# VH-VL binders against FAD synthase (ribL): the designs that were tried, part 20

Target 1, 153 residues: FAD synthase (ribL), of Halorubrum lacusprofundi (b9lsn4)
Amino acid sequence: MTRVVAQGTFDLLHPGHVHYLEDAATYGDELHAIVARRTNVTHKPAPILCAEQRRDMVAALTAVDEAHLGHPEDVFVPIQRLDPDVIVLGFDQHHDEADIAAALAERGIDCRVERASGRDPRYEDELLSSGDIVDRILKQRGSDCDGAREGQR
Short names: E, the ipSAE of ESMFold2; O, the ipSAE of ESMFold2 at other seeds; V2, 0.75 times the mean of E and O plus 0.25 times the DockQ between their complexes.

## First folded at step 9 (VH-VL; framework fv_denrakibart)

Design q3 (from m1 with light chain Y98R; at its last look DockQ between E and O 0.91; V2 from the best seeds 0.00; counts 0 for: pae O 2.4 > 2)
Fold by ESMFold2 at other seeds, look of step 9:
Structure q3 (fold): chain C 153 residues (1-153), chain A 121 residues (1-121), chain B 113 residues (1-113)
Amino acid sequence: as target 1 above (153 residues)
Amino acid sequence: EVQLVQSGAEVKKPGESLKISCKGSGYSFTTYWIGWVRQMPGKGLEWMGFIYPADSDTRYSPSFQGQVTISADKSISTAYLQWSSLKASDTAMYYCARPYKFGDRYAFDIWGQGTLVTVSS
Amino acid sequence: DIVMTQSPDSLAVSLGERATINCKSSQSILYSSKNKNYLAWYQQKPGQPPKLLIYWASTRESGVPDRFSGSGSGTDFTLTISSLQAEDVAVYYCQQYRSLPHTFGQGTKVEIK
């Protein structure tokens, strides 16, 4: 039994998340997804949804055998607990594969590092990021302090 | 020296609560699963579940889910097995054990000495 | 759950003779890509906790005498004691650790004939 780990914030779920997790699942027999804690999201705005809700949503995806909360202080705790055979990075995740592999080896985790394929938009108005979803909501339903202009979104 | 030291024997009545302990020493307590195994008098070994102390991830055998609570206090390197209401059928020897590696797919190489729990009226 | 079934439940063997204990799993416990079977054997002497003898089906734990050997793959496994000694009187258990819940066989009691 090949155990695969995928990691991410998985805030407002979108087709990019589904593609990533489906691609990661092809690397083995069981896919475990680790959902990042708010305190570990450093390169973008804080997630909209709490970690428990994000974990539960990811766990409901067919490709995912189990979803886990990340550790608030040490991101390697759940990875070491699972002792996976493969870790699959997201297409756009900025971590270098070699750096991750070195950190795993340093901790005695015998684990291959791979990167998932990207997903191209399939139609013009498709939203493939939580940030884009938030921007769309703010444009359509948001308010500002400049004054009331109906239809501006 | 890597070792697991368990709390002493217990004699209880049905309906009473109980918490027994397993203290680990000589290794990195938080980075290994620590499990509990039941052995009823004259019977074989039954895996009850285990806990990963670093993040308290806890897994139970379906036979024991909801029947016991497994917990750990990593500040004192101690795991616990707890009953809220003992039954006579809980009379058994209880062992804690540690896998030889930090993942959940490894054999148990270190065992505690056992805690005998006797539940009778 | 993966059910582990040992046979026989009990056996008596003359000193110096071979003892053979079988263990069957209800489904394969082979990790084929690494060619490893998630099978352990434990020895439990009277009044003592279990002691790990064999893991990965055939690898002896440190300090275990050469007379103990494990074999088999997939669903069928064997523990062999090539020349039974008095100190080998014990109950022997197999265990799978491929998937949760980890499960033990019912045990095999080995005695001197």
Scores: ipSAE 0.535, ipTM 0.836, lowest interface PAE 2.4, mean pLDDT 91
Fold by ESMFold2, look of step 9:
Structure q3 (fold): chain C 153 residues (1-153), chain A 121 residues (1-121), chain B 113 residues (1-113)
Amino acid sequence: as target 1 above (153 residues)
Amino acid sequence: EVQLVQSGAEVKKPGESLKISCKGSGYSFTTYWIGWVRQMPGKGLEWMGFIYPADSDTRYSPSFQGQVTISADKSISTAYLQWSSLKASDTAMYYCARPYKFGDRYAFDIWGQGTLVTVSS
Amino acid sequence: DIVMTQSPDSLAVSLGERATINCKSSQSILYSSKNKNYLAWYQQKPGQPPKLLIYWASTRESGVPDRFSGSGSGTDFTLTISSLQAEDVAVYYCQQYRSLPHTFGQGTKVEIK
C-alpha cells in the first residue's frame, strides 16, 4: 500500500482544491490530507474557517482516505507520524521540491516529492481560489462602511 | 539502551479507577507510536491501540474504543492506559510496546515488562 | 478487521526435530509494490513479555537464531523452527500490521515431547 500525503490550507473549498487532491490520489493507494492550522499559514491571509471544519470538509471528499490537522508548531510531525511514500505539493505552492526533499531527508523520512498539475477554469464564472470567493461575496453581498449597497443590473 | 518500564502490579475492586504508566528511555520518545497490548490470564495477545506522543494522535481497536483511555505526557516520556470504572473482566497483564520505526506500519520490537492488573472483590 | 488464525493451537515436538506453525490472515497483507508482507512473529516464554522474532514475514530480528525462519505471502504464513531446542518452549504469535486494528493470532503453544 503506497501512502500519499497532500497538504494545504483548504479554506473555502473550490475546484482547484478538488483537482489537487484528485491528482495527488493518483500517486498511490491511500491519500492522507494534512490541513494547515491558522498558526502555520504565514504566506497568505489567515483562513476564514477553523481548522476542524476545513479538515472535516476535506475528509468528505471522495479522493481523500483520511484528513488530519497539522501540528501547531512543527509541520513535519504528522508527516513523520504517517511515514508516507510520496508527498504531492500543490501546483502553485511556494515550496521547492528540492527544499522539501532536503527537509525530509534531514528528518529521516524516506519519501518522494512530486507536484500536482494545475486546473484550468472550465466555466465562465468559476472561482479557483478562496480569495476570489471572498472578493465575490464582498462585492455582491457586502456593503460599504459608510453607505448602502449599490444596485446592480 | 532503548527501554520501556511500566508501573507496578495493581489490585483493585470493581468500579474503581486506574491509570498505569509506561516510561520510555534511550530513544526519541515523541517520534514513535507507543501501543498497549492486553493479555487475559491464560489467553493470547490483543492489540488495544496506540498513541503518537508528539501530537497525541490516538487510535483504538474497536474492541477497546470507549472502554479505556490511552494518553501520553511527552515532558516525562510516559504513556498511560486508564480506566474510569474497572470490571472483573479487566483482570489481565497489560504490556506497552514500541515499533522499530516512527511510522504506524511496523512491528513492535521493544516491550515493557508488563503490569498485572487484578480486579476482584 | 483482519482476523489472524494460527494452527495448531498446541504442538509437542521432540528435541532437535522441526516445528511448524501456520498463520492465515482473512485478507491479503501483502505490500505488492515492494513485495513485503506486513506480518510479524513473536515468541513469549512463560512469565516474560513477547519478543519479536520475525518481521516482514521472513526477516529475522537481530539476535534471533537462524533455526527460526518465516515464509509465506499474501494470506498464508509459516514459522519454522528447524531444530527445536529446550529454550524454544514458548507460545508463538503472528501479527498483521497492515491495517488498523493491528491484530494477533490466537497463539500456538510449543512443548517438548
Scores: ipSAE 0.554, ipTM 0.841, lowest interface PAE 2.2, mean pLDDT 91
ESMFold2 (binder alone), look of step 9: mean pLDDT 92; pTM 0.940

Design q4 (from p3 with light chain L30F; at its last look DockQ between E and O 0.86; V2 from the best seeds 0.00; counts 0 for: pae E 2.3 > 2)
Fold by ESMFold2, look of step 9:
Structure q4 (fold): chain C 153 residues (1-153), chain A 121 residues (1-121), chain B 113 residues (1-113)
Amino acid sequence: as target 1 above (153 residues)
Amino acid sequence: EVQLVQSGAEVKKPGESLKISCKGSGYSFTTYWIGWVRQMPGKGLEWMGFIYPADSDTRYSPSFQGQVTISADKSISTAYLQWSSLKASDTAMYYCARPYKFGDRYAFDIWGQGTLVTVSS
Amino acid sequence: DIVMTQSPDSLAVSLGERATINCKSSQSIFYKSKDKNYLAWYQQKPGQPPKLLIYWASTRESGVPDRFSGSGSGTDFTLTISSLQAEDVAVYYCQQYYRLPHTFGQGTKVEIK
């Protein structure tokens, strides 16, 4: 049995996340997704949703056999616990495959590192990032109502 | 030297609670699963479940899910097995054991000495 | 769950003779990508915890005498004691660790004839 790990923030779910996890699942028999804690998200804005909610949403995806919370201090704790055969990085994730492979080898984890393919937009106005979704929400719902008196959403 | 040292034998009545312990020493306690194995009198070995102390991830055999609670206190390198209400059928020897590597797909190389639990009316 | 079945349930062997214990899994425990069978053998003497003898089906644990050997692949596995010694009187268990829950065979009692 080939165990695959994917990892990410998975804040506001979008088709890019689904593509990533479906692509990762093709590398093995069990796909385990690790959902990053807010304290481990340092290269982009903090996630809107709490980690438990993000984990539960990811766990509901057909491609995912199990979803796990990341460790607040050491991102390799759940990876060591799972001892996966393959780790699949997201298409746009900033980590270098060689650096991840070196870190895994240093920890005695015998694991292949792969990178998922990207997903092109398929529909007009499709949003493929949590940031774009937030921007759309702010544009449509973050403005005061015209007429300058009173409004709420 | 890597060791697992268990708490002493217990004699209990049905309906009583019990918590037995397994203390690890001589290794990095938090980076190895700790498992519990039951052996009923004159019978074979049954894997009950295990816990990963670094993050408290806990897995149970279906036969024991809801029957026992496995926990750990990593500050004192100790794992626990506990019952909220013992039954006579819980009479057995209970071992803790550690796989030889941090993952869940490895054989158990270190075993505790066992804790005999006797439950009788 | 993967069921592990040992045979025989007990056997008696003369000192210095060969003892053979079989273990069969209900499904393959061979992981081709790593070329590993996820099978272990344990020895349990009266009043003692189990002791690991063999892992990966054929790899001897450190300190285990070379008269103990493991073989087999997929679903059929064998523990062999090439020349039985008095201290080898014990119950022997196979175990799969391929998938949770981990499961043991029912045990094989080895005694001197």
Scores: ipSAE 0.567, ipTM 0.838, lowest interface PAE 2.3, mean pLDDT 91
Fold by ESMFold2 at other seeds, look of step 9:
Structure q4 (fold): chain C 153 residues (1-153), chain A 121 residues (1-121), chain B 113 residues (1-113)
Amino acid sequence: as target 1 above (153 residues)
Amino acid sequence: EVQLVQSGAEVKKPGESLKISCKGSGYSFTTYWIGWVRQMPGKGLEWMGFIYPADSDTRYSPSFQGQVTISADKSISTAYLQWSSLKASDTAMYYCARPYKFGDRYAFDIWGQGTLVTVSS
Amino acid sequence: DIVMTQSPDSLAVSLGERATINCKSSQSIFYKSKDKNYLAWYQQKPGQPPKLLIYWASTRESGVPDRFSGSGSGTDFTLTISSLQAEDVAVYYCQQYYRLPHTFGQGTKVEIK
């Protein structure tokens, strides 16, 4: 049995997430998704949804056999626990496959590193990032707060 | 030397609670699963479940889900097996065991000495 | 769940003779891409915890005498003691660790004839 690991924030789910996880699932027999904790998301705005909710939503996807919360201090704890055969990186993830492979080898994890294919937009107004979804919501249904408010008297 | 040392034998009555322990030494306790195996009198070995102490991820055999609680205290390198209400059918030898490598798909190379639990009226 | 079935339930073997224990799994426990069978053999002597003898179906654990060997693949596995010694009186268990829950065979008691 080939165990595959995928990881990400998975905030507001969108077709890019679904594609990534479906593509990752093709690499093996069971797919484990690791959902990043809010405290570990430092490269972009904090996720809207709590980690438990994001984990539960990812677990409900047909492609995912099990979803896990990431470790608050060491991203490799759940990876080492699972001892996967394949780790599939997201198409746009900045990490270098060789650097990830070296970090895994340093920790004694015998694991192949792959990268998922990208997903092209299929619809004219399709949103493929949680950030774009948030921006759309703010423009269409949010308050107009283009500047910081000074104290109200 | 890598060792698992279990708590001593217990004699209990039905309905009582019990928590037995397994202390690991000589290795990095948090980076290995540690499992519990039951052996009823005159019977074979049954895998009950295991825990990964680094993040407390816990897995149970379906036969034991809801029957026992597996836990760990990584600050003292100790795993636990606990019953909230013992039954006479819980009379058995209980072993803790560690796989020879991290990950859940490895054989158990280190075993505790066993804890005999006797539950009788 | 993967069921592990051992045969025989017990056997008596004269000192110095060959003992053979069979273990069958209800599903294949061979992982092709790693070329590994997820099968272990344990020895449990009277009054002692189990001791790992063989893993990956055929790899002897360190310190295990050469008279112990494992063979087989897929669903059919064999433990062989090529020349039985007095200290080999024990119950022997096979175990799969391919998939949770991990499961053991029912055991095979080896006695001196």
Scores: ipSAE 0.557, ipTM 0.839, lowest interface PAE 2.2, mean pLDDT 91
ESMFold2 (binder alone), look of step 9: mean pLDDT 93; pTM 0.950

Design q5 (from m1 with heavy chain Y52W; at its last look DockQ between E and O 0.87; V2 from the best seeds 0.00; counts 0 for: pae E 4.5 > 2)
Fold by ESMFold2 at other seeds, look of step 9:
Structure q5 (fold): chain C 153 residues (1-153), chain A 121 residues (1-121), chain B 113 residues (1-113)
Amino acid sequence: as target 1 above (153 residues)
Amino acid sequence: EVQLVQSGAEVKKPGESLKISCKGSGYSFTTYWIGWVRQMPGKGLEWMGFIWPADSDTRYSPSFQGQVTISADKSISTAYLQWSSLKASDTAMYYCARPYKFGDRYAFDIWGQGTLVTVSS
Amino acid sequence: DIVMTQSPDSLAVSLGERATINCKSSQSILYSSKNKNYLAWYQQKPGQPPKLLIYWASTRESGVPDRFSGSGSGTDFTLTISSLQAEDVAVYYCQQYYSLPHTFGQGTKVEIK
């Protein structure tokens, strides 16, 4: 069996995440998703949800055979444990495929690197990023909570 | 130099708890699965499960799920097999073993000497 | 679970003669992407832990004598001892490591006739 790994933050799940994981699943027989720890998320806001909850939600997706937590100190710990045949990068992930391949080879992991296709919006008001979802919540519900409490926070 | 050294033989009564150990040396303990294999008297080999010490990811054979606990302490390069309440049917030789490469799709090339557990009233 | 079935359960062979042990899996254990059969053979002498002889169905472990060879693919596998020596008296086990749970055959006892 061909083992595929996908990796991401997977905070507030949206159709972009589902597309990524469905596309990744087409590369093999088993899809394992690695959910990043908060400490491994850089260059963007920290995830809203804890890693265990994000892992559990990803595990429930039909495309995913198993979801795993990333390692707080070494992102390659679960990758080496799984010894995958294919790693599929997200469409928008800004990793150099050659650098990823070199890091895998350095660790003795015989694994090819692929990249998933993107997903275009299908609905007028569709949100395809966790950041956009957060912005929508703050716009629609942030002041309602504060206003309802009569100045309480 | 690569070795798995197991704790000594145990004689126990039904209902007692037990924790046996398997210490790895001469290799990178945290980057290999450690498996446990049971051999009942006069019987064949049974894979019980294994653990990845770096993150404690643990997998059990369905036959042993809920019957034993596999754990590891990576700070002392040691894996454990534990019973909360022994039964006479737990009388067996228990081996720990390591695959020859990281990953769960490799044969076991290094075996411990075995720990004989005898449970008799 | 993948069931591994060995035959025969017991085998008596004259010194210097050929011993043949069969192992059948309940489903294919050939991983086509890597072109490898996920089958190992172990030797276990009385009072000793098992010893790896063959992995990937046909690859001999370091230090194992040339008289031991493995063959087969998919579901049918064979361990052959081309010229049985006194030191080869043991129980032999096949094992699949294609999928969890990993499973062993029931064992084949090899004796000198």
Scores: ipSAE 0.325, ipTM 0.774, lowest interface PAE 4.4, mean pLDDT 90
Fold by ESMFold2, look of step 9:
Structure q5 (fold): chain C 153 residues (1-153), chain A 121 residues (1-121), chain B 113 residues (1-113)
Amino acid sequence: as target 1 above (153 residues)
Amino acid sequence: EVQLVQSGAEVKKPGESLKISCKGSGYSFTTYWIGWVRQMPGKGLEWMGFIWPADSDTRYSPSFQGQVTISADKSISTAYLQWSSLKASDTAMYYCARPYKFGDRYAFDIWGQGTLVTVSS
Amino acid sequence: DIVMTQSPDSLAVSLGERATINCKSSQSILYSSKNKNYLAWYQQKPGQPPKLLIYWASTRESGVPDRFSGSGSGTDFTLTISSLQAEDVAVYYCQQYYSLPHTFGQGTKVEIK
């Protein structure tokens, strides 16, 4: 069996996450998703949801065979444990494929690195990022004074 | 130089708890699975499960899920197999074993000497 | 779960004669993209832990004598002892490590005839 790993924050799930994981699943027979710990999310805003909840939501997706928590101190611990055949990066993930491949080789992990395709909006008013969802919530439900309009903060 | 050394034989009564140990030496303990294998008297080998000591991720054979607890203390390079309430049917030899490479799809190249557990009234 | 079935359950072989043990998996354990069969053979002598003999179906572990060889692919595998010696009296087990749970065959006892 070809084992595939996908990794991400997977905070507020949206169709971009689903597309990424579905695309990653096409690279093999068994898709494992690693959900990053809050302490390891340094390249973007801290996640809103706790890691266990994010893991459980990802595990429920049909494309995902198993979801795992990342390691708080060494992101390669679950990757070594799984010894995957393919790691698929998200379309917009900041990591360079060559740098990831070098780090895997340094650790003796014989693994191909690929990058998933992007997802264009398909519906009117579709939100394709956790940040967009947060912004919508703040605009509609956040920080209003008596009689004040949305977004005046 | 790579060794797995298990705790000594145990004689117990039904209903008692037990925790047996397996200490690894001569290799990086946290970067290999440690597995447990049961061999009942006169019977074959049964894979019980294994643990990844670096993060304590634990996998059980369906036959042993909920029957035993596998754990590890990476600070002393030791894995454990534990029963909360022994049964007479738990009488067996128990081996710990290590795959020859990190990852869960490799054969076991290093075996402990075994721990005989006898449960009888 | 992948079931591993060995045959025969026991055999008696004269010193110097060939011993052949078969192992069949309930599904293929060939990982085609790496061209690897996830099959190991172990020897267990009385009062001792198992000892790895063969992995990847046909690769001999270091220190294992040349008289031990493994063959087969997919679902059908064979361990051959080309010239049985007295120290080869043991129970032999096959094992798949293709997927969890890892499973063993029931064992084959080899005796001197």
Scores: ipSAE 0.319, ipTM 0.773, lowest interface PAE 4.5, mean pLDDT 90
ESMFold2 (binder alone), look of step 9: mean pLDDT 92; pTM 0.941

Design q6 (at its last look DockQ between E and O 0.08; V2 from the best seeds 0.00; counts 0 for: pae O 16.0 > 2, placed apart)
Fold by ESMFold2, look of step 9:
Structure q6 (fold): chain C 153 residues (1-153), chain A 122 residues (1-122), chain B 113 residues (1-113)
Amino acid sequence: as target 1 above (153 residues)
Amino acid sequence: EVQLVQSGAEVKKPGESLKISCKGSGYSFTTYWIGWVRQMPGKGLEWMGFIYPADSDTRYSPSFQGQVTISADKSISTAYLQWSSLKASDTAMYYCARPYSKFGDRYAFDIWGQGTLVTVSS
Amino acid sequence: DIVMTQSPDSLAVSLGERATINCKSSQSILYSSKNKNYLAWYQQKPGQPPKLLIYWASTRESGVPDRFSGSGSGTDFTLTISSLQAEDVAVYYCQQYYSLPHTFGQGTKVEIK
């Protein structure tokens, strides 16, 4: 059996998440998704949804065999627990494959590091990020901001 | 070779304590659940519970909750099944077993120990 | 608890003939969105621990002869031995692992007629 790990925040699910997980699943027989805890999301805005809800939503996706919560302090703990054969990075994830591979080797985790393909928009008005979804919600359901600086409406 | 090796047969009296062991080898012990299955003389198989050795997450069948203790020592790749006070009705064969896939608590068992016969006198 | 009921309790079959064992769960053990039935079959010979034969209802474990096959879905499952051999004399158990507690059927003893 080839075990694949994918990792991400998976906040408000969108087609980019589905594509990532579907592509990751093609690298092996069993796809495990690690869902980052709120405390681990330091390089972008905090997620809207709690980790348990995000994990449950990811677990329901056809491509995902199991979904797991990340470790609150060390992002490599669940990877060590899973001991995967392949880790698939998201298309836009900010780490280099070589840097991740080195960090895994330092921790005695022998696995391949791959990167998923990207997903281009396919439909008019399609939203491919949780940030875009949040922005749309604020635009449609947020308060009217009179007197704001240009571009803040 | 992946294997589970259990401690030897036991003959005990009612009211005595007992701890039997199951040692895993040939695989990463901490990454698989270890389950315990009872088989009473001439009867079928009963799942008692299992443990994830890395963090000691332990789950019991309701029928066995409070009747036994399941534990593990990951430093020596060993799981345990323990009674504080044996009853004659505890006379049975006890198997440890490992699921065929890592991490998940909902898998069939592909590796079984040889069994430990526990006999509790009248 | 999900109750697993096997039929028959015992079965005598001539060498080379087909043996069929049925297993019924008290509720569905199909996870329909992933099309997986959480059902395993085990063989237990006298004095031995159980041996896994089939998992996911129909997937044969490595090293299990082709004459063993599993089928069924939802609540009704079947283990078939297409051409019974002398070494197949054993007790066969089905098991659900859909929910805790995981439960086994009562067993079906297969003998040579």
Scores: ipSAE 0.005, ipTM 0.533, lowest interface PAE 14.2, mean pLDDT 87
Fold by ESMFold2 at other seeds, look of step 9:
Structure q6 (fold): chain C 153 residues (1-153), chain A 122 residues (1-122), chain B 113 residues (1-113)
Amino acid sequence: as target 1 above (153 residues)
Amino acid sequence: EVQLVQSGAEVKKPGESLKISCKGSGYSFTTYWIGWVRQMPGKGLEWMGFIYPADSDTRYSPSFQGQVTISADKSISTAYLQWSSLKASDTAMYYCARPYSKFGDRYAFDIWGQGTLVTVSS
Amino acid sequence: DIVMTQSPDSLAVSLGERATINCKSSQSILYSSKNKNYLAWYQQKPGQPPKLLIYWASTRESGVPDRFSGSGSGTDFTLTISSLQAEDVAVYYCQQYYSLPHTFGQGTKVEIK
């Protein structure tokens, strides 16, 4: 049995998340997804949804065998605990495979590092990021407050 | 040097609560899973579950899920096994144990506590 | 759940002779990507906690005498005591740690004939 780990924020779920996890699942028999805690999401806006809800939604996806909350201070703790054979990075994640592999080796984790394929939009109006979903919501439902000063709402 | 020291024997009545402890010393407590194993009188060994103290990730055997609570207090390097309402069938020896290698959840257990005998009778 | 079955349930062996204990898993416990058999052997003497003897099916734990050896792969495993000593009287358990729940064999009691 080959154990695969994928990691991400997985805020508002979208087809890009599903593609990533489906592609990651092809690398082995058992896919574990690690859902980042808010304190570990420093490279983009804080997630809208709490970590437990995001974990539960990810756990419901067909491609995912188990979903786990990340560690509040050390993102490698859950990876060490799971002792996977493969970690699959998201297509657009900034991390270099070699840098991640070096960090794993330094920690004694014997694990391959791979990168998932990307997903192009399949529909004209498809949203493939949580940020785009938030922007759409604000445009459609947030215009009443757009441009208003703080304290008037 | 590396030790797991368990709390003493307990004699209880059905329906009472109980929390037994397992204190680790001589190693980095938070980086090893610590597990609980039951041995009923004259019987073999049964894995009950274990916990990773660094983040409290807890895994239970299906036979024990909902029957006991496994927890840890990493500030005092101590794991716990807890019943809210004991049954006579809980009479057994309970061992804590940790795996021989840190981090992963798929290792054999090289360090065992001395055992805590729990007797539940009317 | 992976069921571990030991044979025999008990074994009487003359001092200095070979003791052989078999353990069979209900499915393979060879983790192919790591090329490891997730099988351990434990010794438990009366009134004592279990003691790890062998892990990864064949790797002897530090301080365990050379007379203890493990072999096998996949679903069939063997613990061998090449020359039984008086202090080897105990119950021996195999255990898989391939998947949760981790499971033990029912035990094999070894006695001096």
Scores: ipSAE 0.000, ipTM 0.545, lowest interface PAE 16.0, mean pLDDT 87
ESMFold2 (binder alone), look of step 9: mean pLDDT 93; pTM 0.953

